# VHH binders against Protein STRICTOSIDINE SYNTHASE-LIKE 2 (SSL2), part 5

Target 1, 353 residues: Protein STRICTOSIDINE SYNTHASE-LIKE 2 (SSL2), of Arabidopsis thaliana (Mouse-ear cress) (q9slg8)
Amino acid sequence: EGPKHGGESMLTVQIPDFRLIPTTGALGPESFVFDFFGDGPYTGLSDGRIVKWLANESRWIDFAVTTSAREGCEGPHEHQRTEHVCGRPLGLAFDKSTGDLYIADAYMGLLKVGPTGGVATQVLPRELNEALRFTNSLDINPRTGVVYFTDSSSVYQRRNYIGAMMSGDKTGRLMKYDNTKQVTTLLSNLAFVNGVALSQNGDYLLVVETAMCRILRYWLNETSVKSQSHDNYEIFAEGLPGFPDNIKRSPRGGFWVGLNTKHSKLTKFAMSNAWLGRAALGLPVDWMKVHSVWARYNGNGMAVRLSEDSGVILEVFEGKNENKWISISEVEEKDGTLWVGSVNTPFAGMYKI

## First folded at step 1 (VHH)

Design k11 (framework vhh_8k46_1)
Fold by ESMFold2-Fast, scan of step 1:
Formats: C-alpha cells, sequence, structure tokens
Structure k11 (fold): chain B 353 residues (1-353), chain A 124 residues (1-124)
C-alpha cells in the first residue's frame, strides 16, 4: 500500500544551529552582498565600516567607510551615539557596469565606493540628499544600472525607529535613481518601508512594509500590469508571522525574508490597537531602550522563503535565544550556505544546507 | 568595425597544454569584461572562464578550476586562456566574447561581441 491522499505537505519549522562569526569591534551585520565574482559577503556595521569576509582566511577585512570623519567612530562604545557622524550602512548592492558598491546609509543617504573600497561618497546632489532621512535598503538592476532604494521615514531617523513604528508613521518612500541622474518616487505613504529586491528578470520589485507586516509587489514592466489596475502595485504577502525586515532572492527560487521579531500575544495586541503606541509616546520614556531590554529576553528571530510567483511560504526557520538570535534582519543564500544577519548582534550566522 | 579573433587551438594529447589568444580590433578592451565559452558538437555553449575589465578578478567553471588560467594584456588588446592538464572532455570549439562593464556575467546572452572560435581537440 502506498500513500493515497498525500500526507507530508505541511511546513516544518527548522531550528538551525548557526555557526556564529564575530564582527570585530562593532554590531549589526544586518545585510550581506556578494560581488559579481562570488566573493564576500560584504556587510555594514554599527561604526560606519563595510567589511568583507575572506573565506580562505576565515576573517573579515575592512573594505570601506561611509565618511572620512572617523574621530570617535570605532572602538567599544555605544555606536548609536555617534552614528549620525560616522554613518550607519544598512543596504548594499554592486553595480555590475562599474564594480562600484552602492550603500544605503541611515544618516548619509545614498553612497557609493569603487571596487577597491576606501571612503564612500554621496551619490545624490545635496538638495535631493537632504530630502532623505532614513535610507534603508537598495537593489540594482545589473542590466540597466538603475538603483532602487527605500527611505523608511521622512520624520524619524534610525536612532528613533521605535518612534516611527509606535506613532503609525506613513512617510516611507520607494524611489529609483537612474542614468539620467534623476530621482523618481515610485511609491509614497509607506509604513516603515524597509527591504527591496528586484525580481530575477527585472520585471518587478518586492518592497517590505515592516509596520504593516506585509510585502508589496511593484511592477516595472507595463506588459506585466493587470489591465484593470491603475496602481502599479499589489499585495504580494500579508499576515506574516513576524515583522519583515530585509528581502533577498534565493538561488533555489523565491525570496528569503528576515523576520526581525516573531509575533507574540503582546505584539499582536499592539498591532490591533494602534492607539496604544501613540498614547505611549506621550510618556517620558526612552522607548528605544525599553524595546532593547524587552527584545533581549523575549525576542525570537525568524525567516521565511516565499515563492516567487505567489508569496506562499516554502520554508521557515527560527533562531534560538540560546544561540543569541533575538532578531533576524536578513538571510542571504550563496552556494548552499545561509548567511544570517541582525542589526543588533556582534556576529553573523552561517549555516550550510 | 568590431572584431574578436580567437587563435591557438589544435590537436593535443591528454595531459597536454595549449594557450589560446583572443585579439580585439575596432574597440578598446579597457571597458570590457571578457569571457571564454566552449561548444562541443551537438551541445550548447557553456561558460569556461571570465576576467574583469581591469584584470583584477577572474572566474572559472568548476570543470576547469586549477587547470585553466585566464589573463589579459590591455596594452595589446588581447585576452589569453592557458589550458593545462587537458582531458578528452575539453574537446570543443572555444569562443572569446566581450561584455560591456567591469564585472563579467556567465551567460552567453550577456555578451555583446563574439569571435569566430578556435577548435581544440584532445585525443590520443
Amino acid sequence: as target 1 above (353 residues)
Amino acid sequence: AVQLQASGGGFVQPGGSLRLSCAASGFTLDYYAMGWFRQAPGKEREFVSAISSSGGSTYYADSVKGRFTISRDNSKNTVYLQMNSLRAEDTATYYCAAESGYYPLFSPSSYDYWGQGTQVTVSS
């Protein structure tokens, strides 16, 4: 007798034992990129450095810095106190044509550095860069060189991102920067827009709205837009089991989404009662510190791999607090290895599948 | 007119060596990543090796790693493929190709200009 109705189509939650790879002297390897030769990963840190992993030597090397003004940036202090001067690199992507590394910096805006590294420079003219307040994620079309990027809030900076979440801020934007040196706003009024990823063939963008716990699909090709829609976007995934952060294509198909904090009874209650956050902001309390303490004891990082066509969950895993995974920002898959990052850990995770 | 001319192919015994050359005319290689592809009879073109426009980065297919070495001399507008420890399975027509930009891609469809190819036959 064989199985007549099928019996094993349910998702199994994996709990991998990640190899922890310390980042020397800084926190928050929250995003990873490999260059077009497959070298890396490269990651940005809390002190304004971008570092590169050398697998053959099992060590990080310093690749780039966000700014030449480095006094007081590195070393064992609270980097959140200095990140407005030192920079805080978040999203990373390589331009295929030039070899340049583009950087979404939370304070400095859109930056780039040449293929040999060094000191990054601002990409946008001063007037356009001053309109950016919390640049978070980017992706680059390797055929066209068009840079797609997110700005999470025009009101709140990264050092006060809990304020953006609690207030119900909807000033987030999805933008593009192209070879005509123009910035175009593609979507506005987004609630803490975060990760962005281009589809394999360049037909659409997936855009993470962290505060709404959803992912939008923005169509770049008019032939792919449904004839009934005057809006060039749709909901790709909703009701995710945690707060989505970064999004990256999987070479096995679909997209990995880091879920910063898995939903609990408390977070579900808060999401259903938005007035609570607004009321709480009226209190003389450091909510960034409160959240940090809460996350240390209650945080549980999670990740899902979504199907490319429909956003159906194909794969899921949770970090363990005993492995120090109180949050997960990103999963980057490369050659059978998962690289896992978090904005608040002094290490990256590595797991061979 | 843009032209790529591959040369250096021929008959060689298993374990032997050959050096292929790809000479460009009508354009400057300084702005192009370069790739080598091969095609055996009745098969699709497959990636062999690639080199960045500056020559600072190289990439190889798993089947040729440790045996083949790609290099370039932009002053001579030429790219080379040194093939060592040749096997019967390396028998193919070898094509050089140019792609605009610093980073090479690994798909034939990404390359802008192609040479006519040079035949390599590994047989005893």
Scores: ipSAE 0.006, ipTM 0.380, lowest interface PAE 9.6, mean pLDDT 85

Design k12 (framework vhh_8k46_1)
Fold by ESMFold2-Fast, scan of step 1:
Structure k12 (fold): chain B 353 residues (1-353), chain A 125 residues (1-125)
Amino acid sequence: as target 1 above (353 residues)
Amino acid sequence: AVQLQASGGGFVQPGGSLRLSCAASGRTFSSYAMGWFRQAPGKEREFVSAISWSGGSTYYADSVKGRFTISRDNSKNTVYLQMNSLRAEDTATYYCAAKEGYSLDYFPTYEYDYWGQGTQVTVSS
């Protein structure tokens, strides 16, 4: 709940050994996953491709696509205009038992592809998959194969996500898909639910609620509940210095949380006065384009590593000067390397720690 | 592969103007985002400006914003950099670069695939 550990030091990570790796032809390596062999990372892009990094060759290979209907998807255009046809893969996770890659696609719902790649297929029955409007993040319990995933809004799609943020939309859901082929809603009425991460022992999920700038802890094993919660969940972290996006477990303990943009006095004021956003949406203005232009000049991405026990900030990752990130969606830590991604960049960051 | 040839550099006094041109090879030009970079002796290469494949989006480094204008003519396979109100600190070799076409809305400054030979710009009195 509240930080009880006095003397905690917040360490700002400044890493001189890094490289930016272009994603060639597309934007938005916002989530990273490694396969059973430790190879990768794999990441999803703005044109519907999932690509795999080959470290020994220093290049990306095309691993999978969201759909076989690819005409007009790749090449030199604004992919936001075609992502509803081509797909926009966001969250990724491997099922350790099958080697299948599961994909949370913003338009196509929950997809999967076999360990050799190719064209992804829908996991859920058509009627259930079509009820998903903005599937964002997922994680898989390696012991049980249960897939936990988020749908950010039942009203707004990714191409209109500013509408979800500005309107005060609370139609986000946390769901699971299990070995009985059933979908269960675990939490509903969430304000732009985003990242989800399973604890190391599988006892709980951390769930990012972006529009509330907080992270919830949902207990999967009732006997593991330390603080009694009426709905089997509690606030894990709040008052974060920016809008939280994706969340990933750190092998050094705790969780990395991408913070898309740091708070300013203007964004704090807007969050305290939700009616302003609703009023603004009534104006004949393309708020997606306005926000994109504003973020390009004023965006300040960062990431924080939170402690597993109390959600206290242990480390801060932030680029400076010419190495500043406009936004950060995710930090994936693997073998002494931080892989940093953003939905808004044509590159992935690789930082040695 | 795309080949790029930069030209139009020369000597100019402070406050003067120059127009740089970058001629690109062949049929792929309209599929590429284009950028201008510069490098002064003993300094690292820095971003100057970029233009999307369609010309619909343009980007400028803060040091040149309001003074430089990037444009392209896809029928001539050429990108241009109009440089006005030139300053001594604009002295550098200017390079054009091409990136396989995608939106530059978020980060126009990194990881271009093809680079041209430079054209020298010297601003002195």
Scores: ipSAE 0.000, ipTM 0.170, lowest interface PAE 17.8, mean pLDDT 82

Design k13 (framework vhh_8k46_1)
Fold by ESMFold2-Fast, scan of step 1:
Structure k13 (fold): chain B 353 residues (1-353), chain A 125 residues (1-125)
Amino acid sequence: as target 1 above (353 residues)
Amino acid sequence: AVQLQASGGGFVQPGGSLRLSCAASGFTFSSYAMGWFRQAPGKEREFVSAISGSGGSTYYADSVKGRFTISRDNSKNTVYLQMNSLRAEDTATYYCAADTLGFYESWLPSEYDYWGQGTQVTVSS
């Protein structure tokens, strides 16, 4: 069997001229969702707000907040210092039957807010929510209302995500929350699990395992005759040119994957020598700050669109240079427009295909 | 009772233009996504275009993108399909449809709650 990405050498890497849309005094429009009326996108920000884009007015409106305790949350400070009390909304998805917006919050777990917005509330019972340390992404089956979501680490919170990456942490989980208010763990022992996306027919999930630079396919149907492991999953894509972050279905078929950081000689060396990160964590160094400085000068955000069946790369673009993209977390495609987000930028990107 | 009345069809030569209208009544129009579908004799109904309740978002089938434009006027409870550069393969009966909350999969006919009577479009020389 040859490499799954046999067409990569024939692809032209594009550098799109994105329209940049500033995010109202906060960072990190990491995930985008449109409501079932097709309006939006909605996105979560570094200060705990969820905002909605009004295309006819070319402006964001405040739609929701993660908590009512808002003192010190907004304004031009380092939101990373307050996100553990203000919230950090990451993944977003609407429930078709209720119109409720579900939120994967890095500190507050699984939240939801009604279709008119306001203050979000916790979905899970307190004891289950306390077991979540780094809730990252979610997707909802529009026919059943089942919520699929990821928790990237049970040891490391978002404020120390470099620790999760460097330590070789494998405490990540894929879980589901159903109509009976039950949480089921579908996969465990994942290395920084991140994005999750349901297939169009609802028969499988694609699950991003960032620290392994791969995407897993978890089969939900019992009658599937496709390749499966003992835990009902298989490798969908691997050897990606950067660290995969969020994953979203494309209306043109396949899946868009944000690649947070393109691989360099340094990152390839680190991946080949897993002991190095563990040794480095023993040093009295703020690795979050070191990474932030390094990424500012060396970061190069990418995105790829993968084929639905085989995970072959169909399209690729880089956001470096003219567009100021040091990282890309997500690509959401709607009607020939790409909405591009990053946890590290004070803006969202728009690009017409 | 919900009613959707499609109109504006007719005979045109290749390269011509037509504008279809769909007048809606019996529901809160701005709360529904609206879609256009078409069906040629002996073929299945296929997606053409859809528009969100506010009109801020649209979908188009690849076969019509760049040639057709969907729009709506919520004050008149009407959705429109402007069809330019018409081709013989655009010949079909065109149907308008209303979809509650379901814009997510608006290219699937099964997602639509209400359907109008069709209007015939014939492109021939």
Scores: ipSAE 0.000, ipTM 0.131, lowest interface PAE 21.4, mean pLDDT 83

Design k14 (framework vhh_8k46_1)
Fold by ESMFold2-Fast, scan of step 1:
Structure k14 (fold): chain B 353 residues (1-353), chain A 123 residues (1-123)
Amino acid sequence: as target 1 above (353 residues)
Amino acid sequence: AVQLQASGGGFVQPGGSLRLSCAASGFTFSDYYMGWFRQAPGKEREFVSAISSSGGSTYYADSVKGRFTISRDNSKNTVYLQMNSLRAEDTATYYCATDSEGWFLTPDDYEYWGQGTQVTVSS
């Protein structure tokens, strides 16, 4: 079931036959972006590389890296052990004014690289960068160059993200970086804030709160503010059938939302009883490893397309068929093709609609 | 009413130079990317060059890189294409275009197109 008691009689769950495109040597094409030429997609991987798909050659090329310190980063090892030095690029967006690729990196903060690629550099001054701990998603206003970005926790880094989910952490922030080179916090006290997307006209942001299984609408135009909102926001969607991850505008209208894992009776029980997670964190157990094993057997990735105005589910697809998708982080729609990614798969998915 | 007026084409010998101009009106020129495209007889339209709203970023097709230079003058609402070391393969009708406002900026999705200017490179 989806939010607002979506009609059972009107929704057909699609099971697309995805073309799987391996991401050689690394995991986790979590987010996709296309450049000014319409080429790509570009995606970030578990070893700190950003790669670009060349459709005419059916292959990935290395486009950029998060840092020049690359020793031990690539190759067949557990990248989560080295991601704090190698980087873990998550969100990607191009700046229309410069052609630069901006990168939300889980350990290195807000980065950018020029249109020809290479070694990325930090965007923010040292003092501001030290305030970031888990930078996750971003979007750029193509006319103004204002960068909107999320930091999922000021307490937990990506390597401990299960701790953020289990503890009921609410230190997530939505921020902007503008042409005056200033960072402004727009929203704070968010529970594992994740995806962010700017509306087509630039009037609002949609902001994903993964731990609350909801999406907020933050109004950028003061005249659109609801009278009861102290922070100029409202709930756009809630009661989603899984944990929302990334959010992207659809050229057919509305927004695609990746649902990392579909809800089960167990996950619904845990969300209704927050004390359970806090009690469990007191045990001497590697919860990241426990979660990865659990997800392998119980994970089921989904995606929904939500309507622009009301957040009603318009389309649903499920990746459980043939056990190909244990999670889905993002759906990027471009020229009649869906590009589907996951933080933990060694491949991207492609489906022509 | 967006209008784009391309000019400066003509006949030139191999190794010669031409400068194309595109005069824009009906929109806030300084806010938009501008692109040049070309179409040779019997071929599809292909990308040549593009320039960001500020002029700080430029893009070129591999076939013209190092020979062509795109520039703009926001005070005159004009974009230019300086073409040097012209080859017979550069013979085409050249079009200027601007992107629609949105997240995806692709040459194939340009909403506003100028009328063409013919370039012929022949000995």
Scores: ipSAE 0.000, ipTM 0.133, lowest interface PAE 19.1, mean pLDDT 81

Design k15 (framework vhh_8k46_1)
Fold by ESMFold2-Fast, scan of step 1:
Structure k15 (fold): chain B 353 residues (1-353), chain A 124 residues (1-124)
Amino acid sequence: as target 1 above (353 residues)
Amino acid sequence: AVQLQASGGGFVQPGGSLRLSCAASGFTFSSYAMGWFRQAPGKEREFVSAISGSGGSTYYADSVKGRFTISRDNSKNTVYLQMNSLRAEDTATYYCAATYEVYWTSGSYEYDYWGQGTQVTVSS
C-alpha cells in the first residue's frame, strides 16, 4: 500500500523537495486553515499576527492580530521574549455558520475574529480565559458549532515548555465550548496535550499527547462501546517515531500528524523518568537554551499519515537538514498540495503531490 | 573566507547624522538577508534594522523607526544604515550580520556571520 495519488511505498521514507515560502517578519507557521471559499491558507506567527496567503499574487497579507497592544512585537528579534504580551497564535479553525476564525493562542487563550479580520476578541469570560495557561489546538464541528480545544499545561507556559516535558507534568486538558456558552472539561491529567482533530462524521476526536508520544481517541457518540466507559477514550496510536504535534484529516483518508522531531534515547529516557527530569530542573541550568542548541544540530522534522480505523502508518516523510526542517508541527493537505509548517521555521513548505 | 567589514562610525553631536556601511565577501550576497545590531557597554546586544536579500522588505526597532533607514547595493555587496536625528542613547558599537534569506526574521541567533563592529558616539 502506498499513497493514493502516487509516490513511494509506505515502507520507504520520502524526502519531498518543498517550495519554501518565507513568512517575512516572523517565524512559526504552526497551523494552516482554508476559509469557506477555499482561500488561504491562513497561519499564525510568532509575533501575534495571523496572515493569509494570496496564491495569485504569491504573497502574504496581514489578516488579524491577537491584540491591539502591538509595540515591540514585529520584526527580527527573539519573539519568545515578547510573545506573552504580543500573543502567539497556534491552532486555527473557521466556524462555517458565522465565518469567524477561532484562534488557540498560547498566552491569550481562546480568541476569535470575524471573516474580514482585524483585532481578535476573547471567546470565554475573562476569569475562565485567564485560567487557560497554554492553549494549543482546536477544531470545530461544522454541524453543531462546538469548539474542541486543548490546554497543554496549567503550570508551564509555551516559553517554558521544556519544563512541562522534563517534569512529567500531567495538567493538560481537552475541553469543549458549546452553543450554550459553557466550557466542559472532557479529559484531564494529560501529559502535554497538543493537537486535536474531529473525525469526518463527528463521531470522535483524536487527541495528541506529546509527552507520551501517543494519540488518544475520545468517543463523542454515546452509543459506542467506549462512550459507556468511565473515561470514554482509548489509545489510537502509540510508539510514534517522534514527538507528535498537530493532527489534521487527510482528504485521501486518515490523518496527517506532524512529528516535531525524531525522538532519541536521551529524550525518551528523560520523558520516561520524570523524577530524574524534575531533579535536573532544580539545577541552575537554562534547559530551554540547552534544548535549543541540541535541536539545532540533532533536530529532524517528520510527518506520518495514519489510517482512519487503526492508526497504522500509511506514509512517512522527513523534512531534513537540507531544507532546514529541524521540526515539523503540521501537515495540511488541500487539493493535491501539502502545506507543511513548523513552530521553529521562518517559512512554510509547499509540495504538490 | 566570509568577511563582514563595518565602517562609518565616529563622533557626532545630538541631532546629527552618520551613515554606516558593511562590505561583505566570501558568499553570494543577494541570497542573504542583512541586519544591523548594536551593543552599549554593560548591555545586551539589541536589534536595530534588517533588510531582505532583494531589498524589497525592511524592518526597524521601535526606538529607531522614522530616524534610521537601511538599504543595500547588491552590485557592491554592501549594506548601509543611514542614521538621522541621533541621540545620546544611540551610542554603541554597531555590528552588521548576515543570514540566509529565509531566516532573517528569526532574531539574532539565526544570523550566521558577524562583523567586528564600528563605534558610534553621540555626545555634545
Scores: ipSAE 0.000, ipTM 0.309, lowest interface PAE 12.0, mean pLDDT 83

Design k16 (framework vhh_8k46_1)
Fold by ESMFold2-Fast, scan of step 1:
Structure k16 (fold): chain B 353 residues (1-353), chain A 123 residues (1-123)
Amino acid sequence: as target 1 above (353 residues)
Amino acid sequence: AVQLQASGGGFVQPGGSLRLSCAASGRTFSDYAMGWFRQAPGKEREFVSAISWSGGSTYYADSVKGRFTISRDNSKNTVYLQMNSLRAEDTATYYCAADRVYEYTFSGDYDYWGQGTQVTVSS
């Protein structure tokens, strides 16, 4: 088993004074990536845009869109009502060899756009892309160009992700797309698989299993010591103090993990009694709206930095003091700055360490 | 926090013009998208027009497109709605709203509504 968190932590919780950077006109800068020139970050928004931060001008520019069919996508409305048409870009990664930006889109599957931006195109053939229902996160091996990506559920789309959590859905998959243009499933039967990050040397992947509040290590190299399981994975971290979302390698060592919200007595009770969620789904209730109201008043976004070797918590922070961070999806560390994002905030956070 | 004050309403004949103003007393006004909504007697509130924080993007309901123009002056913390070719159907109380995001979620912290201004189009 991997290290357990939340029982015997001696660490001081930090409460950073974040600079808030509005994303103007849309919400949800869930993931951040910098290009190979060190520019950015780039982030995806609720209306299907990918925007790029220009630090010298302190402003966002429109870099790319998920689709050319943009009628009704931008502007003042509930974007979650149109994201199945407009796209909802989540995970982002650059291919070093081409400069292409790859996009994990919650509705459109695996997309890419060239280094100058514009309208993204589907990476996979239509039949393979139609098998993707909730593409969430990706990372690219800079030496091989292999794209590793997650699909959180084959049953539930992002617009009903609470259904995936409440039902105990275990249809999540970790997949790879390689230079032979083939998709291979590496792991299946995952409970809301989310973030994925490649190790520094490309030896393994860390894979976030949000519904089980744990992180798995999947070994890639045949010459490496593999898991004793026929599934070729081991538990890297478990018992995290909140629901893990995205995972990113820290240049100071280890991995940053966004924790969507901190555990409460209620969430712990619900996790230990999965039948309650399944029973509740039989009621004529919009659980996405119920969850949104609950999160507004009870949400507390936090993040942890885990050690590379043992997955123990090295650093913790939370955003409660500003009453702005009801959730945290990702922490991207670049040149002494933490970029903090959430799927449901109209801003990104910046903190110099 | 943003406080909004709508003004410029009144009586106008069909085919006439009217300009509404929404003045904000907040210090973060330029970070918000601004919108106009209207509510006619016995009807639900409907969207009319919106403008991005920079003024670079504008949005209109089909019923007003080509007749109404939204604009903003961030130096004056004011958004405007120029209404041309007014029709009896445009009779309503007009409200201005500030939203940090275009997605209308459950966040009341960014949903600020001004006092309404009455527009009556009659001959």
Scores: ipSAE 0.000, ipTM 0.154, lowest interface PAE 17.4, mean pLDDT 81

Design k17 (framework vhh_8k46_1)
Fold by ESMFold2-Fast, scan of step 1:
Structure k17 (fold): chain B 353 residues (1-353), chain A 122 residues (1-122)
Amino acid sequence: as target 1 above (353 residues)
Amino acid sequence: AVQLQASGGGFVQPGGSLRLSCAASGRTFSSYAMGWFRQAPGKEREFVSAISGSGGSTYYADSVKGRFTISRDNSKNTVYLQMNSLRAEDTATYYCAARTYVVTYSGEYDYWGQGTQVTVSS
């Protein structure tokens, strides 16, 4: 089993004074990546754009789009209405050898775009890409070029993600795509699989299972490391104080994990009684709207940095409601700066350590 | 700063052809993605075509795909739009635009040229 996070707390919860950097008319800088030259970050937005931060000019520029079909995508409307046409880029990673940006898009599947940007194209054959329903996160082995990626549900799309959480859906998958153009499923039957991160040496993947509030370690090295189970995985961390989203390696060691919301008595009760969620889904209620209202008043985003070997919490911080941090999806650490994002905010956060 | 000069517009009959040119001055031309946009009287400005800085990637609006071809000559600091099988609906003022790095379908280009008028009528 992974480490327990309910004992004596020697940790002080920090509340950083983040610089808020508004996004260009869209929500949800969910994931951040820097290019081979250290420029960026790049991030994906609710309208299907990927934008790049120019530090010297303190502004975002458009870098790429998920699709050429752009009518009605941009502008001051609820982008959730158009995400299924416009795309919703979530996870991002650069292939070091080619400079290509790979994109995990919630509706379009696995995409890529060249180092100069433009219109992204589907990586997988059409039939395989269309079998992906909720592609969420990815990471690339810089030595091999192998792309590891997650698909959160084969039943629920992003626009109905509350249905996946409430129903107890376990159709999530961890997959790999190699340069022989083959897709292999590494793990299946996951409950809202989300973030994925490769270890420094490429020996294992950390895989976020959001609905179970835990992180799995999947071993890629079959000869030098024996897994604790015949499925070649073990629990890396469990009992996290909120729903984990994305996971990113820290250059100071360990992994940053964004947490979408803090556990409350209500959320613990709902998680213990999955039949209540299934019953509620039978009612003629827009649960996505109910959740958005609830999260506005009760949600509080947080992040933890976990130790590399044992998943022990090394650092904790929370966003303040006054800063509009109702959730945190990702923390990307680069050269002493934390870049903090959320799927539902119209800004990114920046904090110098 | 880069300055852009669009030229090559004029009067043409339906089914005819025109070649538009956009000459750039300023910084190294190959560092810019280039786009063509058009605006008909009483309508919003719309995307027509775009080309990456290297010329390796080209993009077209569905309304012009198969009829228009974008190209560039970085040694001459010029981007071209070859317009074939012209229709009355192609009548508009055509603008060239430049941005650093990536092409975009939005009007968020950094530098804009003066327009060149294209009129397709019998």
Scores: ipSAE 0.000, ipTM 0.120, lowest interface PAE 20.2, mean pLDDT 82

Design k18 (framework vhh_8k46_1)
Fold by ESMFold2-Fast, scan of step 1:
Structure k18 (fold): chain B 353 residues (1-353), chain A 129 residues (1-129)
Amino acid sequence: as target 1 above (353 residues)
Amino acid sequence: AVQLQASGGGFVQPGGSLRLSCAASGFTFDDYAMGWFRQAPGKEREFVSAISGSGGSTYYADSVKGRFTISRDNSKNTVYLQMNSLRAEDTATYYCAADSGSYSPFDYLWGSPSEYDYWGQGTQVTVSS
């Protein structure tokens, strides 16, 4: 069993009054990245665009798109219906050596675009990309250029992620793509793997396993404490108060983790009894719609900052703004400012600490 | 803008053969997996066969394996179903469907009608003596 977050110390839950920054007619600025010049943030949206924030002008500009085939992608409609053709960019990271932006797209796999933006292209050969179904998060080692990325399910796409959660799906994978242009699977049989973050010194990866409400530490250093184990990983954090989503290093030390949906007694029971979820999926019910309606009235996004060495909770906050934060996907900290995103909001949050 | 047009159905005697075609337009054909489903009167739609976007992977229902062959011609935006050794129980309306899951060839994806994004109009196949 791995470390748990108990009542060792009582933390004050913060409720920040975020500045809301609308995303110009699209949803879901759920991940943020700054370029190596310190500009941005850049974020991906529900219509397949990647946009860049210009702080001096207080506006977003279009930076990149996932595909050139964009008929019907933008404008006022339910983007969930078109994201399979328009793309749905989720994770973002810059390669320091080239300035290229790498994109984890929920439908198109691993993409990249040059430092001036434009139309993204697939990184992997077609056969390897056909083995990806729900690419979610990535991080890049700035010294080596190695790309670490997650694929949440080989069975369920993003549009049916509730199916993955309810069925007890364990087809998630952590993979790497290196300068030899090879893909290596580092971990398999993961239950809705999601966020991934490289440690400050590049010694390990933290890997979010959303359906288990835990974070794994995968050691990259051969001299690690777990190097004797064929698994070469351990539980970094578990017993989190909600479903963890994205994970990002804090410049103040440790890691920010977005907590999408807060746990209830019912959700804990359902997650412990996968047969119940599988039986429910056999009913003629649109569970994505049922969940969407429930989340509108009961959802409350949270975030925690975990310590570097032990995964102890150092800070916690809840989303505010009159129930506008039904979920939080990511917290990106840059120069004393927290950028907060959610996959389902038409705005980003900004808070100066 | 997306259209799938199924054709090639008709009347055939048991043991006979038919070739179905599905012509696609309005999307990048080789980025989509293609599937065939069938529905007999009073029954729900059932999976028949699927093929990945590249054509490198094919999947078949146990009831048709060894008798039916799925193929595609990406230069013509068309998927085909060659049906041999036809039986009375193969009588149904046959539908073609497109799935953006061409980026994942796993068989768990290909058998569910709910995973397909676009559906064509059916073509009727009747196997009778």
Scores: ipSAE 0.000, ipTM 0.113, lowest interface PAE 20.9, mean pLDDT 82

